# Ledger of designs, part 235: VHH binders against p49116

Target 1, 238 residues: p49116
Amino acid sequence: EGPLLSDTHVTFKLTMPSPMPEYLNVHYICESASRLLFLSMHWARSIPAFQALGQDCNTSLVRACWNELFTLGLAQCAQVMSLSTILAAIVNHLQNSIQEDKLSGDRIKQVMEHIWKLQEFCNSMAKLDIDGYEYAYLKAIVLFSPDHPGLTSTSQIEKFQEKAQMELQDYVQKTYSEDTYRLARILVRLPALRLMSSNITEELFFTGLIGNVSIDSIIPYILKMETAEYNGQITGAS
Below, E stands for the ipSAE of ESMFold2; O stands for the ipSAE of OpenDDE; V2 stands for 0.75 times the mean of E and O plus 0.25 times the DockQ between their complexes.

## First folded at step 16 (VHH)

Design jk2 (framework vhh_brivekimig_d4; at its last look DockQ between E and O 0.01; V2 from the best seeds 0.00; counts 0 for: pae O 14.2 > 2, placed apart)
Fold by OpenDDE, look of step 16:
Formats: C-alpha cells, structure tokens, sequence
Structure jk2 (fold): chain B 238 residues (1-238), chain A 120 residues (1-120)
C-alpha cells in the first residue's frame, strides 16, 4: 500500500478574486469563501483513497466535515485571504442587522461568538506555525473521520484516517525531531473544529452567493465539477 | 491611525465595582459598533458585550448579564463598561474593539487592554 498523501496533496494555493475592492463587500467575501470551499473539496477529491470510497460515501463524508475542512482552509489561507479583514467586514455588515433589529440578541451573540471562535482557532494555528504538510494531513484526518452518523464503509474510512495519522507522525518526527510534543499539540486543536456551527459558517460566508441554497445540497455538484471548469470559473469570476 | 486605549482597570474585592473606559481616535467613532472582550489568564478570549453605533442595541454574554452595562458617549469618542458585583472569575485583561476594523485576537491592530483583578 502506498502513502495516503503525496507531495501533490501538500499544495494548497488559494487564488483570491481580483481586484480587491476598497471595501470588502458581501460579494467579494462570498466569492472568496466559495473559492476556498471548492479548493478544499477538490483537494479531497484528488486523494486516491477518497476516490476509492465511491461517490455516495464521498458525498456523505464531505457533507459531514465540510465546515471543518473549510475552517482548516481558512486557517491555512488566513494571510492570503486577509481573514481578519474579511471577518471585520462581516461584523460590519452584521452591524446593519443589529441597528435594524432584524436579529434577536441571542442570535447576534451566537454569530459573534462564532466569529471569535474562528479567529481564535486561526490564531492558534498561526501560533503553532503549522506548515503545508501538517495542514494536508490534518485535513485528511478530518476528512476520513468514521464517527459521523450515517456513513458507510466506516472500517475503510478508519483505516485511511489511521494512515493519515501515521504519516503525520512520521513527518513531524522527521521534520521536528527536537520537538517531541509537536504532534500532540497539533492534534489537540482538532476538537475545536467540531465546536463550530456549520449553519453559522454558511450564513456568514455563503448566503450572499447561494442565497437559500444549502452547502449540503451543492456538495455533490462541487465534487462532480471538472477541475478545468473550476479553474475557468476562478479566472472568469475575477 | 486607529487607536483604542483602555483604562479603569485595577484590583477590587469580590462584590466591588469598576468602570472601564475606552478612548477611541483616528476614525469616526459613531459609525461603528463597539465591543468589550476579555482574556483571563490561561484561558481563551471571551466576548463580553457589544453596543451598536448609536447605543440603541446592547447585548451581553450570559456570564455578565445583569452585572455589566455597556455604554458609549459618541461626543467624547469613548466606550464604557460598568462592572458591578464583580467576581473572581471576572479577572482578566479587558479589551475594546471596533467592529469592521479590528478583532483583538488576530489582526493588524492591537491594544494593550486594561487589567481587572478581583480578589479577596
């Protein structure tokens, strides 16, 4: 059995919409988020082990973990995205809703706390100085999580997750041999991903783009999308 | 340059009160919602309260609701946090933040905060 990931899976380059507007509008934010989402899902699709699970299982896996993958992507691409600025802009847009009393205080609180959680997570990842290989393996571990409800082929998924963990361990031991506890420090960040609401993430990043359509409903479409078509959309949507 | 300067922190006994201030400069203060956040030792940052740009809407974390009051004076470009019935668990570094520009956790803008210590 070959490795789960190759060097080709380490590359994770997000292309931002161009030009960047003077003020980050909802469209720019949503487009940026959409590109990240597509990149994340197509990354998953590029993994041979993922392909081996079949279309139905693949779809179910991505539906279960898309928020976590997306969040890891945010962390990884935080600098390129100017994530702090994006989040600030989102909060600024939310201010209009606050002023117009369109949202309940409880809902506003939930949204604000979610934004704080996102920032905290990304900040924590930055502090750990997570590299591209580590991100790739972390995403793989998240992707091949067998503990989501309704999944088929859970035994195989578990094997892939274990393989991802082992490869990560090997990488960390080799690359950071002087830091004995680095692997543990990295892995203990993963639970934070599951504390984040996918619904709130969707509302913050995607409502302006897809309207009332759920990410859940478009995942099969994204996974079936040709890479060339995706690339064309990126260049055309700029 | 955007500046936020917190003050009013100190040492207080449980049940005591403090009033924090945040002086804002370098931007149109009354165009922005403002928030207080806090960082306790060994803990992650916690949102405390938010006030709308004109003060018409205020929201609070459950942990401080009924004890803390957020307010603002737009004529003075100042944000306030009245803290009553203080508890040891309120001990933290308190930050003010401008919505739409900076988030205290990560960004191109940082503040020093003001330290609140509640101890017997």
Amino acid sequence: as target 1 above (238 residues)
Amino acid sequence: EVQLVESGGGVVQPGGSLRLSCAASGFTFDNYAMSWVRQAPGKGPEWVSTISWRGGTTIYADSVKGRFTISRDNSKNTLYLQMNSLRPEDTALYYCTRHGYSIPFKGDYSSQGTLVTVSS
Scores: ipSAE 0.000, ipTM 0.219, lowest interface PAE 14.2, mean pLDDT 87
Fold by ESMFold2, look of step 16:
Parts: structure tokens; sequence; C-alpha cells
Structure jk2 (fold): chain B 238 residues (1-238), chain A 120 residues (1-120)
């Protein structure tokens, strides 16, 4: 037993590729996004409760929720990533594609709607001034979602989610004792994550991966990475 | 200087086998994960398989699972792809790609490629 998360799970330090290019490009965006994704997956892997569920369950959970974890990471790291600048560069590229008639109007509408929803989500989280502890528990609630099809340990997953919710409640009550509605305001932001399309996230942030590999294909590899291999990513080499 | 030189391509009948090799030089080979990528005529690149730096973890595209095996010999600085039960849709230029040191699945060097043609 014990707490679901420890203080080691609260630290979430994203290192950006250096130097920052004068003009953002798809290579820089993909590298930045990959660092966030791998940080998020390895964060999940470091949780003892996650480790206890076994390899097949772990892979299924991460496949089901990686986009939600990634989106929470974008909101948490929006300033260090210069996310607003990245999204503006992507919008400019999409406007050029419209001008040249290179993409279907339906696809462009889907992508622009997704960008708008992502911006709105990040702005709402910034408005609430969500702290690192709160983000850690929100990510745990998203990770331990028992309602995904095909899961084999749903009762245990549900218990871990309930524990994450309880620990978030205790933290908010203790740390923000004068704000009785803070927990509710935080939790009502979570449904917006279900509006985020993993397909479109891949188009926006991950077009530079080897051979156009999908995130679903790489999840088992990332979850099994040796610590020494992972440390190369988190050390911030470019 | 970094070099990746592949060999083993050729023409083979459906159902046949080939083994591709990718010889690496100019860098510390066992510090890097490696991938095979293929590009069919007129198509975009398609990821085939990846192997971790020490060979302990392998993953495959759905289209090749059970038929292809990626391996590496770090003492010879060589990456391999064993391709069995070949089909006409496997016809492509096959090349190896080194992953970025800090970013898996983001390639920082690719070989020229070796052509595999599966035809009766």
Amino acid sequence: as target 1 above (238 residues)
Amino acid sequence: EVQLVESGGGVVQPGGSLRLSCAASGFTFDNYAMSWVRQAPGKGPEWVSTISWRGGTTIYADSVKGRFTISRDNSKNTLYLQMNSLRPEDTALYYCTRHGYSIPFKGDYSSQGTLVTVSS
C-alpha cells in the first residue's frame, strides 16, 4: 500500500532542443514533441502501481491514453515549449496549403478545430494556475482509466484511479484550503481531453518520425527502454 | 565519418527469403537504436522494424510481423533483416536508419538503400 505517487513523480522537467532556431521548423517541433511524449510515458512507467499491472495491461493503458497524457504535458509545459508560437507556425503552414489547394478542405477544418480546442484547453489550465502536484494526479487519473475496452484488470485499475482522486482531493484541500471549489473546477477540465484526436496529434507534432511510424507502434518499445537509453533523451542532447 | 552500407538485396520469387545487412562505421554502433525502412516505387517511406541499442527489444510493422526478423551483431557493427515468406508487396528500396542519440524514432542518418524485388 502507501501513496500512489511520491514527490519523485511530481518533478516533470522538459528540456528543449538547443539552440532554438530563428524560425520554427517541423524537425524542431517533432523533436520537442518526442521529448515530451517520452517523458510522459516514462513518467507513467515509473509509478509502482503501473508496474504492478503487468506488461500487457501497461501497453493497453498507454495506447488508450497517450494522447491525453501528451495533451496534459503540453498544457503543463506550454511556456517552456513556446506552444503558442508552435501552433501559430502550424496554422501558417495550413493556410499556405489552402492557398495552394494541396489538402482537402475537410481535413484542414478538422485540424484547425483540433488546434482551437487544444489552445482553449491550455488556456483554461493556465487560468486555473494548476501546480505540479495537481498535474501529476490529473495524469494519474487519466492513466488509470478502467473504461477502455480490452483491459484485463479493470477492478484494480479503478482502485488506482480512485486512489489518485482521493490523493488529489487531500492535496487540494490542504494546500488551497480557502478555495472549496478548486477540485471541482480542475476535474471538469478532464472531459475536454477526450475531444483530442490522436490521429491529428500525430499530424501536428510527429510527422518527422522514422518511416512515418505511428505512436501506437512504438509504445511497447518506449515502455521497455533501458534506463541508459532513456537518459540520452532526457539529458537534452540535440 | 558516419557510414551505413547495406547489402543483400536482389530478385526473389514469392515465398522466398532474403537477408539484408547494414554495415556501420564512423560511430559507436551499440549506442544507437536502429531501424529498417522501405520505400516502394511511387510510395512514401514505410517503417518496417526497430531494434534497441543492445538488441533486447524489437518491434515490427503489422505488415511484416511473423515474416521478418531484425537483429544486430554489435561486435561486427552490423544490423540485419531476415525476410521470409516474401510477397510482391514487399518489393521496395530497403534502407537502414540510425535513431537520434537523444530522440528514439527520429532518424539522423540513413543509408542509400538496397533494392528488393519479389517477382515470379
Scores: ipSAE 0.628, ipTM 0.841, lowest interface PAE 1.4, mean pLDDT 87
ESMFold2 (binder alone), look of step 16: mean pLDDT 81; pTM 0.820

Design jk3 (framework vhh_brivekimig_d4; at its last look DockQ between E and O 0.01; V2 from the best seeds 0.00; counts 0 for: pae O 7.9 > 2, placed apart)
Fold by OpenDDE, look of step 16:
Structure jk3 (fold): chain B 238 residues (1-238), chain A 120 residues (1-120)
Amino acid sequence: as target 1 above (238 residues)
Amino acid sequence: EVQLVESGGGVVQPGGSLRLSCAASGFTFDNYAMSWVRQAPGKGPEWVSTISWRGGTTLYADSVKGRFTISRDNSKNTLYLQMNSLRPEDTALYYCTRHGTRIPFKGDYSSQGTLVTVSS
């Protein structure tokens, strides 16, 4: 049994839409988010262990953890994405919904709190100075989570998760040998991901692009998408 | 460079009032919603209030609703927080923040916040 991840899985390069508008419109935000989502899904797909689980199991896994993967992606790509600017724009765009009384006060609070959670998480990750390898393994750990309801092949998923954890441990021990608690500090950030609402994330980042279509419903399509097609869309997309 | 400078903090008795100010520079102030957040000793950061870019929408945490008022003067690039009926539990370091940016006390900005102490 070879390693779960290779160096090729460490690369996680997000290409932003170009040109960047002076004012970040909903389309730009959604396109950026979509690219990140696609990148995340295709990253998962590139893992041999993921392929070994089969299409149905793969779909179920991604459906269960897409928000977490996406959030990790946000954290990892925060600088390239200008995430702070995107989030600011999202908040400003919410004004229209608020003024039109489309959201309840409670809902508004929930959305705002979610944004703060996202910010906090990204800040925490930045503070920890998480590198590309660590992100890759964290994403793998999140991806191969056996504790989601309705999953098949949970034993195998668990094995993959353990493998991810072991490889992360090995990496951290080798790379950050002087920081004996780094692994623990990194891993304790993972629970924060599950506190974030996938519904709110979807509303904030994807509503403008997919409308009433759920991320859940498009995941199978994304996973079936050819990498070349994805790359072509990225390069051809404005 | 984005800069946010808070002021107006101090020591006040319970039931007292304070007005915080946040001077913003380095960005187009009136294009961004702004928020106040606070950090009490031994506690995590807490969102306090948000105001939309044009001031048309104001939002408050339940803990401060009815007591605090957020406002802004875009002509002066300044954010305000009027705090009335202050309570000991309001004691905290208060930060202003531009939405989407990292929390100031996390090291992204030079903002040090302004300390509010409510004590008898």
Scores: ipSAE 0.014, ipTM 0.347, lowest interface PAE 7.9, mean pLDDT 88
Fold by ESMFold2, look of step 16:
Structure jk3 (fold): chain B 238 residues (1-238), chain A 120 residues (1-120)
Amino acid sequence: as target 1 above (238 residues)
Amino acid sequence: EVQLVESGGGVVQPGGSLRLSCAASGFTFDNYAMSWVRQAPGKGPEWVSTISWRGGTTLYADSVKGRFTISRDNSKNTLYLQMNSLRPEDTALYYCTRHGTRIPFKGDYSSQGTLVTVSS
């Protein structure tokens, strides 16, 4: 009964806090990351198939996949965000923490490994020149994942994921007809998303939230926000 | 000048109730979502509850669900936290925080705090 996504779901325009400070700090990084996260949550909420699943299922689904959606958003918006500069600032902070013995060696290794995986993922997506339609369908594939424990409506979620996969395949075949392996190159990037730690993502990007609230805790609120509140709280939203 | 002034703290026995207030001035109160945050002795800040700008959506930390109720009266520019069935672990400095204009859950102004002590 129609395509899974419309043209409005392909548009994904992030507006950054202005002005960029001379030296990046926790507050700028957290504000930048929060704008991307909330853009991603409102993107998911706008999808008719997502709306059809009901509020409890929606909350459970987004709780399970928010880090994958966020990571795809980082890759898509890497230039607008100056992500390489943000990650360099985080690395410098971690190296200073080593010099001052503020963090355990094991934790620092975990965090540095995560940063390297994130950089590798974003660079690979940029080299493939993934377009807006491809990103939208990749986000839909990770959003409608039936494999997460505790989900209800798993059969319907699986059907939506299959529809996203089929529409991505059709798009790539028509738009990139001379590149036989493009779909395969894109799909082999998805397992890297499952290896990204939501705990480390929060540590890297979300330390500045009120009272150290977790992303898991705020998802129900973000999904329920009224359009008027969204427009008043977030500038530059699509 | 943005001002957030809290009141209603005190000493109460376990199982008791308190009502905290946070009076806002210097900004258009009903354009902002608000949160309560607490900080127990020797611990970091802990988010407690959030209410949307017009009060239509509320959110609670698991530790307080069913016991605490956040509300607001936009005609009085006042945020409230009704705390029932209080426990010793609720002992903390409680303060209200305004969400930033651009970003929910990124605070830009906080009150100084009011002490709540729950003890026998």
Scores: ipSAE 0.607, ipTM 0.830, lowest interface PAE 1.5, mean pLDDT 87
ESMFold2 (binder alone), look of step 16: mean pLDDT 80; pTM 0.806

Design mm1 (framework vhh_7n9e_1; at its last look DockQ between E and O 0.83; V2 from the best seeds 0.00; counts 0 for: pae E 2.3 > 2)
Fold by ESMFold2, look of step 16:
Structure mm1 (fold): chain B 238 residues (1-238), chain A 119 residues (1-119)
Amino acid sequence: as target 1 above (238 residues)
Amino acid sequence: DVQLVESGGGLVQAGGSLRLSCAASGFTFDDYGMYWGRQAPGKGREWVSGISWSSGYTAYASSVKGRFTISRDNAKNTLYLQMNNLKPEDTALYYCATHTPGSYPTDYWGQGTQVTVSS
């Protein structure tokens, strides 16, 4: 009973490594992205509905949706992260790799298309001026997706997703009562998240942090971390 | 404790202007959209205008569009409603509101400030 999320789940404050280097590098980008990833995982595991599903279901859900949560986090934190500057640095690095003949032209095309899709998504969210309440419930909708293969408790997951949708609807309709289209405009942005490649996200943001292991392979460890260790990863003190 | 305190109401002649203020406390103002509502004597509550967290998105009831302007100052935790070209049908108790998670009821509004527009 009660709301799916609390005020503590609406608050989503990212702190960046300081100071920002004159020339952005792989280490700064990876540290920044790692802080966002751990903030996003901490957010997800603190939700009572998520906790009620059990550890195996939790792991399966996060493996299925971590890239969508991360991408929503990028959009939400785009200004504090200076995301446009980070993406420009990545594009410059890719152009240097072409000049040095280190990557195939086909791979670079895939990565540039991904960057364009990410920029378009972030711009569309900024145009709608999505707030913390709306982001929290969008994250809950993607987290509690019953459609992923191999899930247990899909009827319970569906009920949580419906609750998230209802509570988002209530908020939007109360705040913007005579704008009957805002909810639909917000929700039609979500399919774009499924266009984001977790493989490319790892290569753009995480190559230098954890060697060659994929993010989905470390999800069980991340979800079991002690709270103090989480706080260190979010602030970079680990 | 969520607290919303409206001010700036009063008696004004038709065609005149008023600026309402709403001081907010007890929650993270920047995380939420805010809205104004009003209640005329003997009538139910009517939504007037809403504004997103950074002011980049605004919406208005058709009855006030073009005459009222909603704004906010997040540094001061304050919501505003500039009301121009006021009409007698704008006479109402005006209240600011927010919808937050965390406890029931999830809707919070202030006591309101009276706006009376004489003909």
Scores: ipSAE 0.517, ipTM 0.837, lowest interface PAE 2.3, mean pLDDT 86
Fold by OpenDDE, look of step 16:
Structure mm1 (fold): chain B 238 residues (1-238), chain A 119 residues (1-119)
Amino acid sequence: as target 1 above (238 residues)
Amino acid sequence: DVQLVESGGGLVQAGGSLRLSCAASGFTFDDYGMYWGRQAPGKGREWVSGISWSSGYTAYASSVKGRFTISRDNAKNTLYLQMNNLKPEDTALYYCATHTPGSYPTDYWGQGTQVTVSS
């Protein structure tokens, strides 16, 4: 059997909406986030192992881990996205909502903590200087997580995850042979992804575009989208 | 096709310096960490130094730590190894390398550049 991923799966290039507005509005943020989400889903779909699991299992997996994949994508694309600026804009919008007494104190705290967690996670990944290869396999590890409730083909999913881990380990060992703990340092960041609320992420990044439609509900459609259609959407949305 | 072309090797006296270069092509250079290895006559391949994609992380073998410096220019798709205070035991064929999923479990490496340090 060949490797779990190919070189094409290492490449993860996000195209931002153009032009960038003078002030980051909700639409721009949502569009940017949507592109990242689509890119992440397209990435997952392009993996042969993922395809082998079947449509129902694929949908279930992505529903379970989209927030984690998206967050890894945020970290990986933080510079291109100007993530710090986006988050600042989100905070500003939130402050406006606060002034309008639309949110409870507890909710405000929860959302602010979530933003903090996102920022800290991305910063931590930047400090580790994770490359495209490592990100690809981290995403694979997250994608092929067998511990989500309601999954079918759990044994196969686990095998794919193990394969991803092994290939990542091999890469890290060969590239950084004297740093025996690099793999561990990288992997210990993954639990932070599980602490992040998908609901809050959805609210912060997608509410402006999706409205009352949930990410969960659109995932099947995204996964069925043809590559040509995806590319057209990216180029046409500019 | 992935290509790695090393250069900058040569004959140098003990205590001298060399700067090796590795020109990379055929893959997205800044998506990968890179590393230098060397192979001395009659010995196996030895890892020398590694660098992350953005140069934010570097690692060195204990034998070269403090003397060698790995760096890269992603705009030029080039990897470098500055070797200072060279010793006869540093004599080897030096090669740059990367690991891509397509070549798993093997690495890509160039033909190497010979470094010879005389006493």
Scores: ipSAE 0.525, ipTM 0.811, lowest interface PAE 1.1, mean pLDDT 91
ESMFold2 (binder alone), look of step 16: mean pLDDT 83; pTM 0.831

Design mm10 (framework vhh_7n9e_1; at its last look DockQ between E and O 0.01; V2 from the best seeds 0.00; counts 0 for: pae E 2.1 > 2, placed apart)
Fold by OpenDDE, look of step 16:
Structure mm10 (fold): chain B 238 residues (1-238), chain A 119 residues (1-119)
Amino acid sequence: as target 1 above (238 residues)
Amino acid sequence: DVQLVESGGGLVQAGGSLRLSCAASGFTFDDYGMYWGRQAPGKGREWVSGISWSSGYTAYASSVKGRFTISRDNAKNTLYLQMNNLKPEDTALYYCATHTPGSYPKDYWGQGTQVTVSS
């Protein structure tokens, strides 16, 4: 069987659109987000265990966890993305919408809370100084989650998740031997991901790009893209 | 066009063995993981076994672990499933599949080969 992840799965390099505009418009934000999404999907596809599962199962998994994967990606790539600036821009756009009376008070609250949760999560991860290996395994744990409704092969998914957890544990014990509770501190951050709304994430980062098309609906197509197409999306090539 | 053609199925008695083959064409076979699935009458599709592109990783459903062995020959663009100690509950249409990229809005799998295990 071998390990669930290899060194190749640790690398997670996001290439941002260039040049960065002075004013971060909706297009730039959506493009940046889409690149991260594609990178995340490509990463998932590169995992042998993921390759070994059926397409239907894989699609279901990604549909269930794409928001969590995306959020982990945001945290991991926060500096490269200038996430704080992006979020500020999103807030500014939101404020403009508020001024135009396009949003209900309840909706505004929901969106603002979501942004706050996202920022707090990313900050917490930065504070923990999560490294590339830890991120890779956290993503794997999230990806191979058997507790989503409608999944098939849940037993196998669970095994993969357990394997991810075990390998993460081994890594943390080896790398951070002086910090006995690091693993626990890392894992307790995962529940925060489940509290984030995929709908709001989609609205904030992707509405300008996909319009009325949902991330859920395009996931199967993303997963069927060729490597060259992934690279094209990441590098900005159409 | 992606094409997967399964063979090797048949009727066997419980405890018997079969070796399934899947001939792949229309894509770069050695770039992609492959898997076997099965579908019994009146049941949904069930994942059976998977293998990475390089054969460096294999996985099995708990129901077949220890009895089935997945392998591949990239030079021949062929996927295999060695099935030993077959049981009546293994009776199903077995199909090979891949995550092959393409513009088709459907999954990539073959027509399948029927495996029937009698008690």
Scores: ipSAE 0.167, ipTM 0.623, lowest interface PAE 1.5, mean pLDDT 89
Fold by ESMFold2, look of step 16:
Structure mm10 (fold): chain B 238 residues (1-238), chain A 119 residues (1-119)
Amino acid sequence: as target 1 above (238 residues)
Amino acid sequence: DVQLVESGGGLVQAGGSLRLSCAASGFTFDDYGMYWGRQAPGKGREWVSGISWSSGYTAYASSVKGRFTISRDNAKNTLYLQMNNLKPEDTALYYCATHTPGSYPKDYWGQGTQVTVSS
């Protein structure tokens, strides 16, 4: 039984839309987020352990965890995406919606709290200077989470998660031997991902999707995409 | 085919300084943390220092903390170890290393560079 992931799963290269508009707008933010989502879904699809679970299980897992994978992707690609600038633009758009009385006070509070939690998560990951190996295994731990409602094959999923945890532990202990608590500090950030609301993520990053279709509904199509179609989505080419 | 090539070792007097380099190839250097280890004559390998992918996080064995500084230049795919105030007990073969999830075996070590500290 070889490693859960290979070195090709550690590479996670996000390319931003070009050209960047003079002002960040909903379309640019949505295209950027869509590229990250596609990259994340096809990353998951490329894992042999994921493939072994079968198509129905694959769809169920990704539906259960896509927001967590997306949030890890935001943290990993925060510099490439200029995430702080994107979040500032989102806050500015939100301020305009407040001026036009488009949102309730309760919804505004929920959205702002979500933005702050997202920023805190990304900051905590940056302070630990998480690398590609660590992110790949954190994503695997999140992907192979057996405790989401409605999953089948939970025993096998749990075994893959345990393997991901073991391989992450091996890496951290070898690379940072005298920092005996680095693994624990990394893993303690994962529960925060479950606190992230998928519907608020959709509102913040995916408002520009045609017809406001939920991410849940498009996941089966993303997972089935041929490589040529996938590359077209990443580059913006058709 | 990960390759790690150390250089910069040699003979140095106690209290002196030495800077080791490690040229890396065959993998995406920026994706991984890197570390230095050493092996004194008749002893097992011991971890010396580690550094994160962007240099934002470093860690040191207690025996070298305050005297050694690990660094990296991702543009040049190179890892460094600045060793100051060297002591005879620092005499060892020094090697750089990385751990990857890729091809078997997962661990890669260089051939090492000898550091000898005379009293």
Scores: ipSAE 0.512, ipTM 0.831, lowest interface PAE 2.1, mean pLDDT 86
ESMFold2 (binder alone), look of step 16: mean pLDDT 83; pTM 0.834

Design mm2 (framework vhh_7n9e_1; at its last look DockQ between E and O 0.85; V2 from the best seeds 0.50)
Fold by ESMFold2, look of step 16:
Structure mm2 (fold): chain B 238 residues (1-238), chain A 119 residues (1-119)
Amino acid sequence: as target 1 above (238 residues)
Amino acid sequence: DVQLVESGGGLVQAGGSLRLSCAASGFTFDDYGMYWGRQAPGKGREWVSGISWSSGYTAYASSVKGRFTISRDNAKNTLYLQMNNLKPEDTALYYCATHTPGSYPQDYWGQGTQVTVSS
């Protein structure tokens, strides 16, 4: 049935809230992260292969991998987001919280280690200069992972993942024919995504969410949204 | 919809230089890596060089490494190949290409620009 993804899945354009404040705040960070999350969810549910698996399987897949998709999105959009500046603002806030005795020292260490891992991941992806095609297929490999517990249709999910791997390989082989190591260099970055904590991602980027609702709990609602509602969430428009 | 148009070819003496251009349209140029290939008459196509979306990653065939430089200008949707120290074996039709998902064929090629290296 043709390629797993189309040109629309390669295009991944994040628009930041305007205006950018002189000093970053929780509202700006949460709005920026929310736009990326909704852009990532819109991306995933628009894939015909994903749609073919059915709503229950779709929800299970996205619950299992949303943090990995989000982290790939952070790496892909790091320049547009000024991610280094956002992370620096978060570190400064955490240091103020230590001085005011508001957080556990152990929690602060965990969060700082996560920030370092995230920075290193984004740097490694930037060194490889990963493009939109490559990111789209890396996201597809992550999305169609049959390894997560509780999934149904794992045989079909595995076949879609293999198709994503093959199409990424074809691209890399055609674009960089005599560079036999680029595909391997790209793929070895993926295990680092499993080390990213969804709990800490929520703390870093989604502290402005009302009611202490986890991303995991709202995924069924996000996946059921109409396209117009998605576009509003992605751009911040009403 | 995808259009790739090469230019800058010509006749040049061995040891000389040429700069090829490839004008791209009909797709989002800066979402994709691009590459140059070449084909001498009666021979198979040979990959020459590839470049990533933002120019941060480049690769070259061993036969041209050190002599050719690939570059791109995403504001102009244009791919370039600077060819220095040209040799008679570089004589070929040079074409730019991209590999995209979606419509068939998945590989898009220009019609090419002839490079002929004499003596």
Scores: ipSAE 0.555, ipTM 0.848, lowest interface PAE 2.0, mean pLDDT 86
Fold by OpenDDE, look of step 16:
Structure mm2 (fold): chain B 238 residues (1-238), chain A 119 residues (1-119)
Amino acid sequence: as target 1 above (238 residues)
Amino acid sequence: DVQLVESGGGLVQAGGSLRLSCAASGFTFDDYGMYWGRQAPGKGREWVSGISWSSGYTAYASSVKGRFTISRDNAKNTLYLQMNNLKPEDTALYYCATHTPGSYPQDYWGQGTQVTVSS
């Protein structure tokens, strides 16, 4: 049996909207985030093991982990996205809302904490200097998580996750032979993803674009997109 | 196809220095960590040093730590190994390597470059 992922699954290149505005507006942020989300979904769909689970299971799986995948994508694409600048812009927009008394104190705190968690996570990943191979398999581990409620084929999902973990382990041991704890340092970051609210992520990055439409509701559509449609989305072609 | 071509080896006296290069092609170089290995006559392959994609992380075998420096130029798809204060026990065929999903569980490595350190 072959590996879970191929070289094509290691490559993860995000194309940002062009040109970048002088001041990052909500539209730019949402478009950037949408491209990342689409890229992440397309990535998942391109995995043979993922395809083998069937449409219903795939949809449920992605619905359960899209926020984690998205966050890993943010970390991986942080430089290309100018994530710090995006987050700063989001904070600025939030401050404006605060001044207009549109948010409760509790909500403000919750959102600010979420932003902090995102930043800290991405910084931690940057500090570890995670490469494309490692990111690919971390995403696979996250994707093939059998512990989400309501999933079917959990045994098979678990097998795929184990395969992902083993292949990542082999890579790390080969590349960094004397650093016996690198794998552990990498994997220990994954729990942080579970602490992040998908609702807040959706609000921060997607509200301006999809309005009252939920990410949950569009996931099936994204997963059914043809490659040409995806490419059109990434390049900004309608 | 993945290709790795090592160069820079040669004969050097103990205490001398060499700089090895590895030209990489056939894969997205900056998506992968890279490592150097070596194989001395009659011995198995030995891991020497590894480097992350952006050079933000490096690791060394205890036997070469403080003497060897691994680096990379992603723009040139090239991996380097600066070897200082070479010792006779460093004599080996040095090879650069990477692990890609397509070749799992095998790694890719080049034909190697011979390093010989005389006493």
Scores: ipSAE 0.215, ipTM 0.675, lowest interface PAE 1.9, mean pLDDT 90
ESMFold2 (binder alone), look of step 16: mean pLDDT 83; pTM 0.832

